VH-VL binders against q9nrl2r1430to1533. Designs and how they scored, part 188

Target 1, 104 residues: q9nrl2r1430to1533
Amino acid sequence: GGVHELSAFEQLVVELVRHDDSWPFLKLVSKIQVPDYYDIIKKPIALNIIREKVNKCEYKLASEFIDDIELMFSNCFEYNPRNTSEAKAGTRLQAFFHIQAQKL
Key: E = the ipSAE of ESMFold2; O = the ipSAE of OpenDDE; V2 = 0.75 times the mean of E and O plus 0.25 times the DockQ between their complexes.

## First folded at step 13 (VH-VL)

Design R19 (framework fv_erenumab; at its last look DockQ between E and O 0.82; V2 from the best seeds 0.72)
Fold by ESMFold2, look of step 13:
Structure R19 (fold): chain C 104 residues (1-104), chain A 121 residues (1-121), chain B 110 residues (1-110)
Amino acid sequence: as target 1 above (104 residues)
Amino acid sequence: QVQLVESGGGVVQPGRSLRLSCAASGFTFSSYAMHWVRQAPGKGLEWVAVISYEGSDKYSVDSVKGRFTISRDNSKNTLFLQMNSLRAEDTAVYYCARKPYYSRATYFDPWGQGTTVTVSS
Amino acid sequence: QSVLTQPPSVSAAPGQKVTISCSGSSSNIGNEFVSWYQQLPGTAPKLLIYENNKRPSGIPDRFSGSKSGTSTTLGITGLQTGDEADYYCATWDDSLDAYVFGGGTKLTVL
């Protein structure tokens, strides 16, 4: 809620997208590239979708925005074993997100 | 030792059908997505199709869509490619290949040795 | 035409080094992991490089990979006659929703 919170959400999403470890999270996983992904992940989400929700003012509470970001990381860790490049990127980006979220 | 062995290639007339098999050993076959890749004589590699580890999700390149069907029998550790309405341009060596990770960073390891399909009048 | 372009051939003497380029776009190499394959005469392709620059077990460190922008390069040092092969780059293409291979590069060791 509120205009100031929407600007903070927008700023945080921009910082996440610019981070070197954002590559697994920029858009939804392709069903053709990874045909088993959606058998395992039931609530898919990605940074481009979160950015669109911010642009359309679909988040009413900061907790709703944070929940979508955390869902994004949770999906990564559920699908990818911890020793994979994707999971390692997720761990580093999540740590970055927690530091940056102090702006909310 | 992980091994993939293709079979079922041969010489067929245009418009006919052929069924390729790929026998897998040395790994838990049902845990991996599987692929077909082909190589026309004197030409490069072309991805053909993928099937999910449970066999429920199947995708293929547009040039073979509606004609080729990938499938698997996990109880027999076997991958299949049913090729219908064959055309001269389908002439190639057909390889089966394993995806070693369940992630976006897909690459193929190992490959089978291939089976040759020749479509000629 | 292949969406990934490679030179059709390269050559060098034993003991020398070569690089093999592979050029793509932002829909593939620019945003996706690249892999490289060696195909010795009469054999199936073999994985040389995955995730842009990693070697699977059993591949000597004289084979290397790199990526910059929308281009990737396979490096081979200490060339041996046994390195004569076709070499392919590969990646995912997001616009085509397909795996794509380069056209291949024939390496001749003279």
Scores: ipSAE 0.567, ipTM 0.853, lowest interface PAE 1.6, mean pLDDT 91
Fold by OpenDDE, look of step 13:
Structure R19 (fold): chain C 104 residues (1-104), chain A 121 residues (1-121), chain B 110 residues (1-110)
Amino acid sequence: as target 1 above (104 residues)
Amino acid sequence: QVQLVESGGGVVQPGRSLRLSCAASGFTFSSYAMHWVRQAPGKGLEWVAVISYEGSDKYSVDSVKGRFTISRDNSKNTLFLQMNSLRAEDTAVYYCARKPYYSRATYFDPWGQGTTVTVSS
Amino acid sequence: QSVLTQPPSVSAAPGQKVTISCSGSSSNIGNEFVSWYQQLPGTAPKLLIYENNKRPSGIPDRFSGSKSGTSTTLGITGLQTGDEADYYCATWDDSLDAYVFGGGTKLTVL
């Protein structure tokens, strides 16, 4: 770990946020908009939360960072059917992430 | 076919109570969050309240908080709106509506035919 | 005084094209999917467009939706007399934590 890894995490988060398919993941789902979301998803997470964790140096290992990102996608696929725009966006963004993560 | 049928509307005086019902059929009612939307005479649509699929989470618009309570009985495929301390401005057609369970869904489908509530002295 | 702004009315002759605008802000249309509803006289609203530009089953392709920035537009081509109705845009507002509707547009077929 160290400063170099943190920089890599920061850069990757920036790239994820800027991606066209990031819209389902930018922030946590509203409890009022989707009142049953948190009954199903027990470990909610979003890119803004991950970004904050990066900024606070909470990731000591690349694996920890990757786990949170994968959790984010897992939540999306758990709640949203495959044919939804959310799931489709998630699939594309995850593929992008997997390519970028190889550089970590 | 998917169907929602509201009932319980009527004419009441201010301060009185009324309980609306919405009977659902043609889909797994217990899997969907349900909403109430109202429309005052000659006016637009106003979101009123939402309830989660199991009824554990409820939210409503500020103008009805403390007066209206949304609830459901999944064993009977029925949605309810308990309206207390009714005011003239509550006069409207009340629609029940289903929300799809997508994380960023923002639409309702289907809607019931509506039930009319008139509050007048 | 709706959160989303629509023109009160639009009109056109049969066979013509009409557009209905819906203007919001970054806290609603700017960040969320938009839906459109048709309400025929004396009836309940009916979903017309969802996720900005998708049509539910049974909705003809004469109806279209588009979104740009903080505004959305409903397009109706080949206008028919049966299209005379009120049309509402709707979405979620992140600032208000509520579902919001436009004021509605009355479409008159001349």
Scores: ipSAE 0.811, ipTM 0.926, lowest interface PAE 0.6, mean pLDDT 96
ESMFold2 (binder alone), look of step 13: mean pLDDT 94; pTM 0.951

Design R2 (framework fv_erenumab; at its last fold request DockQ between E and O 0.84; V2 from the best seeds 0.71)
Fold by OpenDDE, look of step 13:
Formats: structure tokens, sequence, C-alpha cells
Structure R2 (fold): chain C 104 residues (1-104), chain A 121 residues (1-121), chain B 110 residues (1-110)
């Protein structure tokens, strides 16, 4: 049920955060650090935001949770060229996520 | 060759204004965020301001807020720093610098040669 | 009073190895990529290292960067007289919401 799913989401977020390649995704990009980020990325999201949504039980379906995670990666790949450290980290983390998400 | 060339520096009295320019060449200027960094005589580097690639977003260090305005003219490949109400502590070499990539690991490359601003009574 | 702390000076003889440290906190070096810059006397800063340990084109492999925890280190091997310069570390500070530099280190080649 919902309680079990919530626990699964929480655990997966924890695993994502602890992953070595989570650094691009831990928090939202600073507007000052990257002033053009939000001109390009219209739906910014990060693991801390996703974690908060999990804690607030905002995800009723696993698909909703997965969509946010995928959005997070999509944003990364939209903004960062393939050869960037961010994109490379994102690729690895997404692969990890896809494996873990099969358990949901 | 990617190049930045600053100009507009000079000697001014406190309270006066000065406008710096940075001419960019060798790259698509309108695709890059640009920065100003300054260095007081015999001192280290201090970040001053940043402007987004289209010029819509501008930010600056607290010490210059309300006095300095960063802007750009992409049609002329030029970055500007309008400095008003200048103070003695604004005395420095002012460098324009490019943010090379869309990444969180932001760094500056290249730097201009710098233009000297001296505020003295 | 710089956010990032560097030794004010280091020195070594030609051919030797030197290291320059840069110490920060969890809000900057601990969470962000670090860059290093070389400033030869009377010139503008030049990028030496970006993303902790990467070298731009044209920078010889005598220059290296490393990061651990809240500190970073610039290494220079085979020291040359032309390496005499000021060196600055830099990164983003999340707490200050600003780019920050170290105080700079004067490298003297003996």
Amino acid sequence: as target 1 above (104 residues)
Amino acid sequence: QVQLVESGGGVVQPGRSLRLSCAASGFTFSSYAMHWVRQAPGKGLEWVAVISYEGRDKYSVDSVKGRFTISRDNSKNTLFLQMNSLRAEDTAVYYCARKPYYSRGTYFDPWGQGTTVTVSS
Amino acid sequence: QSVLTQPPSVSAAPGQKVTISCSGSSSNIGNEFVSWYQQLPGTAPKLLIYENNKRPSGIPDRFSGSKSGTSTTLGITGLQTGDEADYYCATWDDSLDAYVFGGGTKLTVL
C-alpha cells in the first residue's frame, strides 16, 4: 500500500543522495552561480525537493515519484553538454536509479 | 582566438562615476555569462558581478550593490560596468572574465588584461 | 580575511616540487569544484586548474590539482623560474552565494 510505497521512495532518495554522483542534484542551482539556468530550465528540481515531497506524502503513485526523478535528470542533460562532469554524473546516477526503480 | 579587452579605467575622485567596457572576440559572446573581478593594489582577487548571456539576470557583490551596474550589448560583443558613487576602496584593476561552460563547476577563462581604476581625492 | 585560506608565500629551487594549499569549508570547497589561477607579475590571472584537477589546453602536466574534504592543493613539479607568480584558488560559496578566492600565494623560485 501507500505506506510501503512511501518507505520505498524514502529509501531510494536516501540511496540517490548517498551515491557518489549525486553532487549535481543535491540542491537547486544558484541563480548567481549560473544566472542563465532558469532561463533554460523551466521546471527545476533537486533531490532535496524530492525528499521533501516524499516526506510530505505528495507522491500518491510511484509514477509521480519516478517522473520527478526523471525530470531532474532531464534538466541536467538539457542544460549540460554531454562532456561535462554534471552530465556524466547524471548518466551514472540515472542508470543506478533505473535499476533501483525496478523494485518500486 | 578568444580574447577579452577591458577599457575605460582612469583616475577619479570619490563620488564620481566611471564606465568600464570589455570587448570580446573569438567566441559567441551572446552564449556566455560574463563576470567582473577586481584586484586592489597588492591584494587578492575579488568577484564583483555577473550577468547572464542575454543580460536579463544580473548579480553583484554586496559591497558594490546600488553603486555598480553590470550590463552588456551582445550586438557589439561588449560587456560594461557602470560604477557610480566611487569610493577609495574601489581602487583596483578590473578584469572581465568569461564563464566558459554550462556547468556547476564554474570557473573563469579567459581573463582580460584588466583596466585600472583609481579613486583618490 | 579571504574566505579561502592560502599560505602567503612558498619557495623552492628550480626543478623542485612545491605544493600550495587552499583551505575552505563545507559551504565552498567541500561542495563545489575548485579552480586555480596563475598570475605572473604585472599580468592578468590565467586559469591553471578547473574542476579540482583538470588542466586547460596549454597547461603543462607539471601543474596538478587535488581536492580532499574542505581543502585543495595545487602541485607544481619541475619548478621553473617562469613559475614565479601569485597563485589563487577559487570556488563557489553556497552560504555567501558568491564566487570566492583565496588570499593568494606568492611563489618564489630560489
Scores: ipSAE 0.793, ipTM 0.921, lowest interface PAE 0.6, mean pLDDT 95
Fold by ESMFold2, look of step 13:
Order: C-alpha cells, then structure tokens, then sequence
Structure R2 (fold): chain C 104 residues (1-104), chain A 121 residues (1-121), chain B 110 residues (1-110)
C-alpha cells in the first residue's frame, strides 16, 4: 500500500532484472522458439510484465507482488528439468529474491 | 542410436508439390519439437519450420508461409513437410532436426542426412 | 544476407590454432545462447558447441566456444586435415522470431 511500498516493489524488480541469472525471465517465452511452452504453462508471467504492473500500481498488497514473482519461478521449475541452465538460473535468482524480499 | 532419415526429395517443375518425410528412431519422438532446415546449393543454412511435440503449434519462415506445411504423426514417429507452389529458389537439401525438449535452445541435435529438392523446368 | 556475420574463409597449418568469429546484435547473440556446427564436405551439419561454450559427448576439447557482447568465437587447436569443413554459428533472433545461422566459414588446413 501507498507510494512507499510501490517504490519498494519497483526497486526489487529492478534488482532482479540486473541480476546475471535474470535472462530466462526478462520477457514472456516465444511461442515460436518454444512451441510447447504454453500447453504446459497456463499462467505465464515475466519480469517485464511484473514491472509494468508495478508501474501501473496494480498490486494492492505485497503478497500479490510476491505471488507473481513466485509464480514466475514455479513456471520455470515446472517446464525445465533441474539440470537445465534455465532451472539452475531460476534456483539462484529465487534465492536472491528471498534475501531481497526480507526487506519488504 | 538416435537417428533421423529424410525421404521424398526429387526433381519437380515450378508450381508443383512435393511431400518430404523424416523417419525418427532411437528416442521418444513425441517428446520433442521438430524442425526443417534447408541449404541451397553452395549456400548456408536456413531455418524453415518448427512443430510442437504434440503437433498442434506450427510456425514457418515468411518466405514459405502459405506454401509449406509442417506436420507429424507421432504414432509412426514421422515428421512431414508438404511443399506446395514450389519455386526455383526452394531448390535445396532439406534436413530434419531435433531440438532438445528442455532448452529454449538455439541448437539442433541430431540432424538427418538430408533429402534433395530440385525445382527446375 | 545472413543475420550473423562470419568470415568466408580461414586457414592454418596442421597442429596450429584458428579462431572463427561470428558477429550479431542485441536481438540475437547478445541475449541468446549460441551453437556451432561443423559440416564436413557432402555431409549433414554436426553439433560442436551448444550454450555458448559446452561440448556434446564425443567432441574433443580442442574445440571451444566463447561469447562476448554480441559476438561469439569458435576456437580450434591442434588442427587436423579432417577438420577441413564449413563452420556455422547459430542462435535465436528475438526481433525476427526465428532461428538464424551465420553465412558459414570454410576452414582450409594447409
């Protein structure tokens, strides 16, 4: 709630985008690049979408913001086996997110 | 042993049709997106089309849209390329290729040996 | 022409080292994994390098890959006459929504 909390969401999403392991999460997966993705992942989300929602003040509660970020990681682990570069990046970025989210 | 074997190439006149097949063995075919890549004589490689592992989602390069249709029959482990309204510039060796299921990958492994399509009058 | 730019040819003596460059943009190499392929005369392409610098099983460690910014490089050491082939870089291009290949580099071992 309010201007101060939305600024914190913006700050956190910027830190996620700047992280070296953000590359799988910056934008929605291309249907042409990965034609089976959207048959498996029914609630797609990415950092650019989350950042847009912050900018439009669409999050009413911190829990809603956190839920979208966690959905992003959950999608990654559902689609990608643990040994893939995508899943490894997701694991590292999620750990970083949990540390940063303690500041909310 | 993972293997892809193309067939159905030949010499045809412009405006005619041809259907390519790719027989897959040694892996679970229905678990992988499949691709066609072509190589004109003396030229480099050009991506042509992709199909999702269940066959529902299909995409192709602009130069062949409306003329080429990729398809698959998972019960027969076979990939197809229906090529209609063929042009001289479609002359190439056509390869089928597998993309790894668990990657957003820009890599193909394996490739078939290729089948040659020649379009001339 | 090809979206990715490679030199048309390179050459070196047996036992020596070469590098093959591949230049792209932020819409492809800058944001996506790169792969490299060897095409021996009269044969299908074979994967040499995936995910910028990884080798599939059976590819000797004298083949290496690297990526910096919007450029990628294939390195080959200990050149053998059997390495004479065309070499292609490949990646995904986000603005074209397509897989793209370099124009190819012919390696001559003299």
Amino acid sequence: as target 1 above (104 residues)
Amino acid sequence: QVQLVESGGGVVQPGRSLRLSCAASGFTFSSYAMHWVRQAPGKGLEWVAVISYEGRDKYSVDSVKGRFTISRDNSKNTLFLQMNSLRAEDTAVYYCARKPYYSRGTYFDPWGQGTTVTVSS
Amino acid sequence: QSVLTQPPSVSAAPGQKVTISCSGSSSNIGNEFVSWYQQLPGTAPKLLIYENNKRPSGIPDRFSGSKSGTSTTLGITGLQTGDEADYYCATWDDSLDAYVFGGGTKLTVL
Scores: ipSAE 0.624, ipTM 0.870, lowest interface PAE 1.4, mean pLDDT 91
ESMFold2 (binder alone), look of step 13: mean pLDDT 94; pTM 0.954
ESMFold2, fold request of step 14: ipSAE 0.574, 0.522, 0.533; ipTM 0.855, 0.833, 0.843
ESMFold2 (binder alone), fold request of step 14: mean pLDDT 94, 94, 94; pTM 0.955, 0.956, 0.955
OpenDDE, fold request of step 14: ipSAE 0.750, 0.765, 0.766; ipTM 0.907, 0.915, 0.914

Design R20 (framework fv_erenumab; at its last look DockQ between E and O 0.87; V2 from the best seeds 0.00; counts 0 for: pae E 2.8 > 2)
Fold by ESMFold2, look of step 13:
Structure R20 (fold): chain C 104 residues (1-104), chain A 121 residues (1-121), chain B 110 residues (1-110)
Amino acid sequence: as target 1 above (104 residues)
Amino acid sequence: QVQLVESGGGVVQPGRSLRLSCAASGFTFSSYAMHWVRQAPGKGLEWVAVISYEGSDKYSVDSVKGRFTISRDNSKNTLFLQMNSLRAEDTAVYYCARKPYYSRGTYFDYWGQGTTVTVSS
Amino acid sequence: QSVLTQPPSVSAAPGQKVTISCSGSSSNIGNEFVSWYQQLPGTAPKLLIYENNKRPSGIPDRFSGSKSGTSTTLGITGLQTGDEADYYCATWDDSLDAYVFGGGTKLTVL
């Protein structure tokens, strides 16, 4: 509860950002760079947005935080075919997330 | 065999308009985001515009915003660039370029051979 | 004044190795995939390298790409006279919301 959970969420987000495979997830996908992305992905989210929500204490429950992280990965797998660098990075980062989340 | 063939270039006076076309064949055109890239004589490459595969999302570089409009007709496998209020600095070879399917990275795997636009009085 | 900085020219003898550098910033090369294009005289650009270091089908493995920080490098080994061309690095730039090319590097095989 409370300040301990927010500190844990912050630490986890920092570890995700530092991971080599975080590059597809650091910021929202540019609609100009990838104009078809938002036709497919209707609930976009990224690590910078999640980190801001942690800093503003917008997560009341750990499940809400975990849901946003899992949504981030789900979006990646929905948009990107398996053979893409993005999908491979998502698989590895998600595995890392599951290991780190055991510490919550 | 992927092919992109541009047409519609020519010599025009400043302030006039031209419409460029790019005929696509050898792939499912409606599944690909399409781009225009230009190259002034003796100069490097400059990205101009992009259009989404359905045609609903369009964006262009600031120097041509409000003057150039990218569009497509997926039933005719054709990409267009409507160029209004042409300026001398728009003089270039204009290339049609394809972005690979479902890639977040922007890079162009196939290019047309280009059509030349010359803006002079 | 290209957003991405390349040397204007490089040269090397047939059979030798050359590298072409491309410098950018955190708004482009630092956070985005890099591609490289070859433009032979009088022709359209051709993709050589995508996603920093991948080669499309038909590009020989003597062409290679790498990226470190805000810089990228195209490597060409076993130089041939047919490699004389202009070479462009390219990437997306978040600050400009645009795809940007380097100024180009003319390769001469002497």
Scores: ipSAE 0.396, ipTM 0.814, lowest interface PAE 2.8, mean pLDDT 91
Fold by OpenDDE, look of step 13:
Structure R20 (fold): chain C 104 residues (1-104), chain A 121 residues (1-121), chain B 110 residues (1-110)
Amino acid sequence: as target 1 above (104 residues)
Amino acid sequence: QVQLVESGGGVVQPGRSLRLSCAASGFTFSSYAMHWVRQAPGKGLEWVAVISYEGSDKYSVDSVKGRFTISRDNSKNTLFLQMNSLRAEDTAVYYCARKPYYSRGTYFDYWGQGTTVTVSS
Amino acid sequence: QSVLTQPPSVSAAPGQKVTISCSGSSSNIGNEFVSWYQQLPGTAPKLLIYENNKRPSGIPDRFSGSKSGTSTTLGITGLQTGDEADYYCATWDDSLDAYVFGGGTKLTVL
């Protein structure tokens, strides 16, 4: 049930955070560092935010959790050109996520 | 080609004000965040301030907060630094620098030649 | 006093290899991309390396950057007299919410 799913979400977030390509996604982009980021990205999200939502049991369905993770990657690819380190990392991490998400 | 040209430097007494300008050309100025970096005589580089491409977001180093204001006029392709209540320690060459957009990393791919500000009694 | 620490000076003969170190902390080099700048005497800084190890157009492959942990290193091979300059490492500091530079390293070509 819900408790079991929550544990699965938590575990997956931990695995994502521990991944070598998680560095672009660990926390929200600094508005000071990248002043134009939030003019482009309207729904910012990061793994720390997703983790908090998991901890607060805000995800009732696996689809909701997956949507947030996909949003995170979508934001990355929207802002970062394909040849950037961020986009490359995102591509690899997303692939990893897709494999892991099949277990949900 | 990308070009940044600073102006407005000079010699002023402590407590006075000075306004620096940076004229940009060779690129779409309104698409780039811009920075000011300064260098005291014989010293290293110090980041001063940043402004977003539309000018809606501005930030500066603590040592100049409340005294310096960064701004821009995109219609004139010009970056500004209003410097009030100047101190001796503000003496430096001031550079305007461009930050590439669509990059989470912060670095400056183009710099102006700098303009010299000397604060002395 | 600089957030990032560099040796004040390095020197080598033409044709030699030199390395310039830059040490920081987890709040800056540890978490952020590092850039390097070259400043020839009496000139403005010039971007040399960005994103730890990438070279802008026009920068020869004699210049290289590497990052490990909370430290970064600029490498210069085939040293030329024209390489005599000040070199600065730089990165964003998450704790300060500011761009920070190293103290600079004076490279002398003997």
Scores: ipSAE 0.327, ipTM 0.834, lowest interface PAE 1.6, mean pLDDT 93
ESMFold2 (binder alone), look of step 13: mean pLDDT 94; pTM 0.954

Design R21 (framework fv_erenumab; at its last look DockQ between E and O 0.82; V2 from the best seeds 0.55)
Fold by ESMFold2, look of step 13:
Structure R21 (fold): chain C 104 residues (1-104), chain A 121 residues (1-121), chain B 110 residues (1-110)
Amino acid sequence: as target 1 above (104 residues)
Amino acid sequence: QVQLVESGGGVVQPGRSLRLSCAASGFTFSSYAMHWVRQAPGKGLEWVAVISYEGSDKYSVDSVKGRFTISRDNSKNTLFLQMNSLRAEDTAVYYCARKPWYSRGTYFDPWGQGTTVTVSS
Amino acid sequence: QSVLTQPPSVSAAPGQKVTISCSGSSSNIGNEFVSWYQQLPGTAPKLLIYENNKRPSGIPDRFSGSKSGTSTTLGITGLQTGDEADYYCATWDDSLDAYVFGGGTKLTVL
C-alpha cells in the first residue's frame, strides 16, 4: 500500500541485486542459452522485472511483492537440481531474503 | 559408457547438401539439449547450433541460418544437422556435444570424435 | 577475431609450470562461468575445467583454473610432453546471445 511500503520494496530489491548470489536472478534466462527453460517454467520472473514493477507501483499488497520473489526462487529450484551452482545460490539468496522480509 | 558418434561427412561441391548424424548412447538422450560445434582446418572452435530436449526449440549462428537445420529423433537417440547450400567456408570437422540439462550452460561434456565436411571443387 | 583473446602459443620445459590467459569482457567472462578444453593433436576437445575453477572427475589437480574480472587463466604444473595440445577457453556471451570460444593456445613442451 503506502509510500513507506514502496520504499521498503525498493530497498529490499536493491539489497537482493547487490548480494553476491544474485547472478542467476538478475535478468530473464536466455532462450538460446537454455532452450528448454520456457517449456518448464511458465511464469518467468527476475529481479530486473520485479524492480520495474516496484517502480511502476504494480504491487498493491506486500504479499504480491513477496509472492513474485518467492516465485523467482521456486522457478530456480524447479529448473535446477539441488547440487547445481544456480540452486545453491538460490538457497543462500532466499535465506537472506527471508531475514530481510521480516522488516516488511 | 557415455558416447557420441558422428557420421555423414564427406567431400561435396559448393551449393550441395549433406546430412550429419550423431548417435548417442550411455545416457538418457531425450533429457538433454544437444549442440553442434565446428572447427575449420587449422582454426579454432565455433559454436553452430542448439536444439532443446524435445526438439521444438532450435537456434543457430547467423552465418548458417536458413541453410543449416538442427533436428533430433529421440526414439532413435540421434541428433542431425541438415546442411544445405554448402559453401567453402563450411569446410570443418563437425562435433556433436552435450550440455548439462539443469545448468544454465556452463560447459560441454562429452564431445563426439567429429566428422569431416569438405566443400571443394 | 575471436571475442575471447588467448595468446597463440606458449612453451615450457618438462616439469615447469605454464599459464594460459583468456581475456574477454563484461558481456561474457565478467558475468558468466568459464570452461577450459584440451584438444590433443587429431582428437576431439576434452573438458578440463568448468565453472571457472572446478575439475571434472579424472582430471589431475595439476590443472587449475581461475577467474578475475573479465579474465580467466588455466594453470598447468608439472608439465609433461603429453600435455602438448591446443587449449581453449569458452563461455556464454550475452550480447551475441551465443557460446564463444577463445582462439586457442598451442602449448609446446620443449
Scores: ipSAE 0.525, ipTM 0.844, lowest interface PAE 1.9, mean pLDDT 91
Fold by OpenDDE, look of step 13:
Structure R21 (fold): chain C 104 residues (1-104), chain A 121 residues (1-121), chain B 110 residues (1-110)
Amino acid sequence: as target 1 above (104 residues)
Amino acid sequence: QVQLVESGGGVVQPGRSLRLSCAASGFTFSSYAMHWVRQAPGKGLEWVAVISYEGSDKYSVDSVKGRFTISRDNSKNTLFLQMNSLRAEDTAVYYCARKPWYSRGTYFDPWGQGTTVTVSS
Amino acid sequence: QSVLTQPPSVSAAPGQKVTISCSGSSSNIGNEFVSWYQQLPGTAPKLLIYENNKRPSGIPDRFSGSKSGTSTTLGITGLQTGDEADYYCATWDDSLDAYVFGGGTKLTVL
């Protein structure tokens, strides 16, 4: 169970990273680039962090992995207005994720 | 109308200090991160420093670290640049510029008209 | 010497189309939104294009931006004498953690 889940998580992260709409999520937002980001977002997360957690076997349940991915999208929609490129990319990537997550 | 007006420029000798100000109007100043950008005579644009909307985070380009300090007074809608230990290469027009809210993208709109700083013996 | 590379000058006749290129790397243009600024002689820079291809209010549709890979291009159609200015590309550089500008391009209207 755990080994199979780990492989599934790894594969899903790879697919998310390779997606055209992953650019807002690849790494944490720079404090210099967006100085107000962390005043708003209190639980920052990104695909590189999630990937590291997968590699370290920190996810024991699929629900934990899914929660982090959903947090990532939640942060995006909290900070970025709906009509922004980031929000639009997030919407598409989240839809992709939801389809792929059904395989978990 | 959104407006930025720089002041405080002048002619100083190397090693001296100068404090620039940028007066903001026409928008909620405290909601925007602010930047300084400079332009040496006949040269291109160079980013200098940024400050968060609340002033809690400040960053600057390496060439001015330890010498320049960016700050702001939101109660007075004013941005500052304290310049110490000035060098000849600091000679430039200094612009204050507004960064848009809720964006990962960095761009400036509007720019002030700039204030001239000349460092010479 | 600038992080972003622009041609130092371009020229065209009124009514013509001109393009200004700006090349960078994966750590800047490749991963970040690009902006373009117009600086008329003796004036402050003015935002012309943001987020690669968007125009602020008041900027005519004669101005356009495009991005591909690690390069971006500013297009100006129906060139007017009033377009004579310096143009700068700009973006965030992830490796430097700094905002970076191109060296600027002087556009001359013949």
Scores: ipSAE 0.403, ipTM 0.848, lowest interface PAE 1.3, mean pLDDT 93
ESMFold2 (binder alone), look of step 13: mean pLDDT 93; pTM 0.937

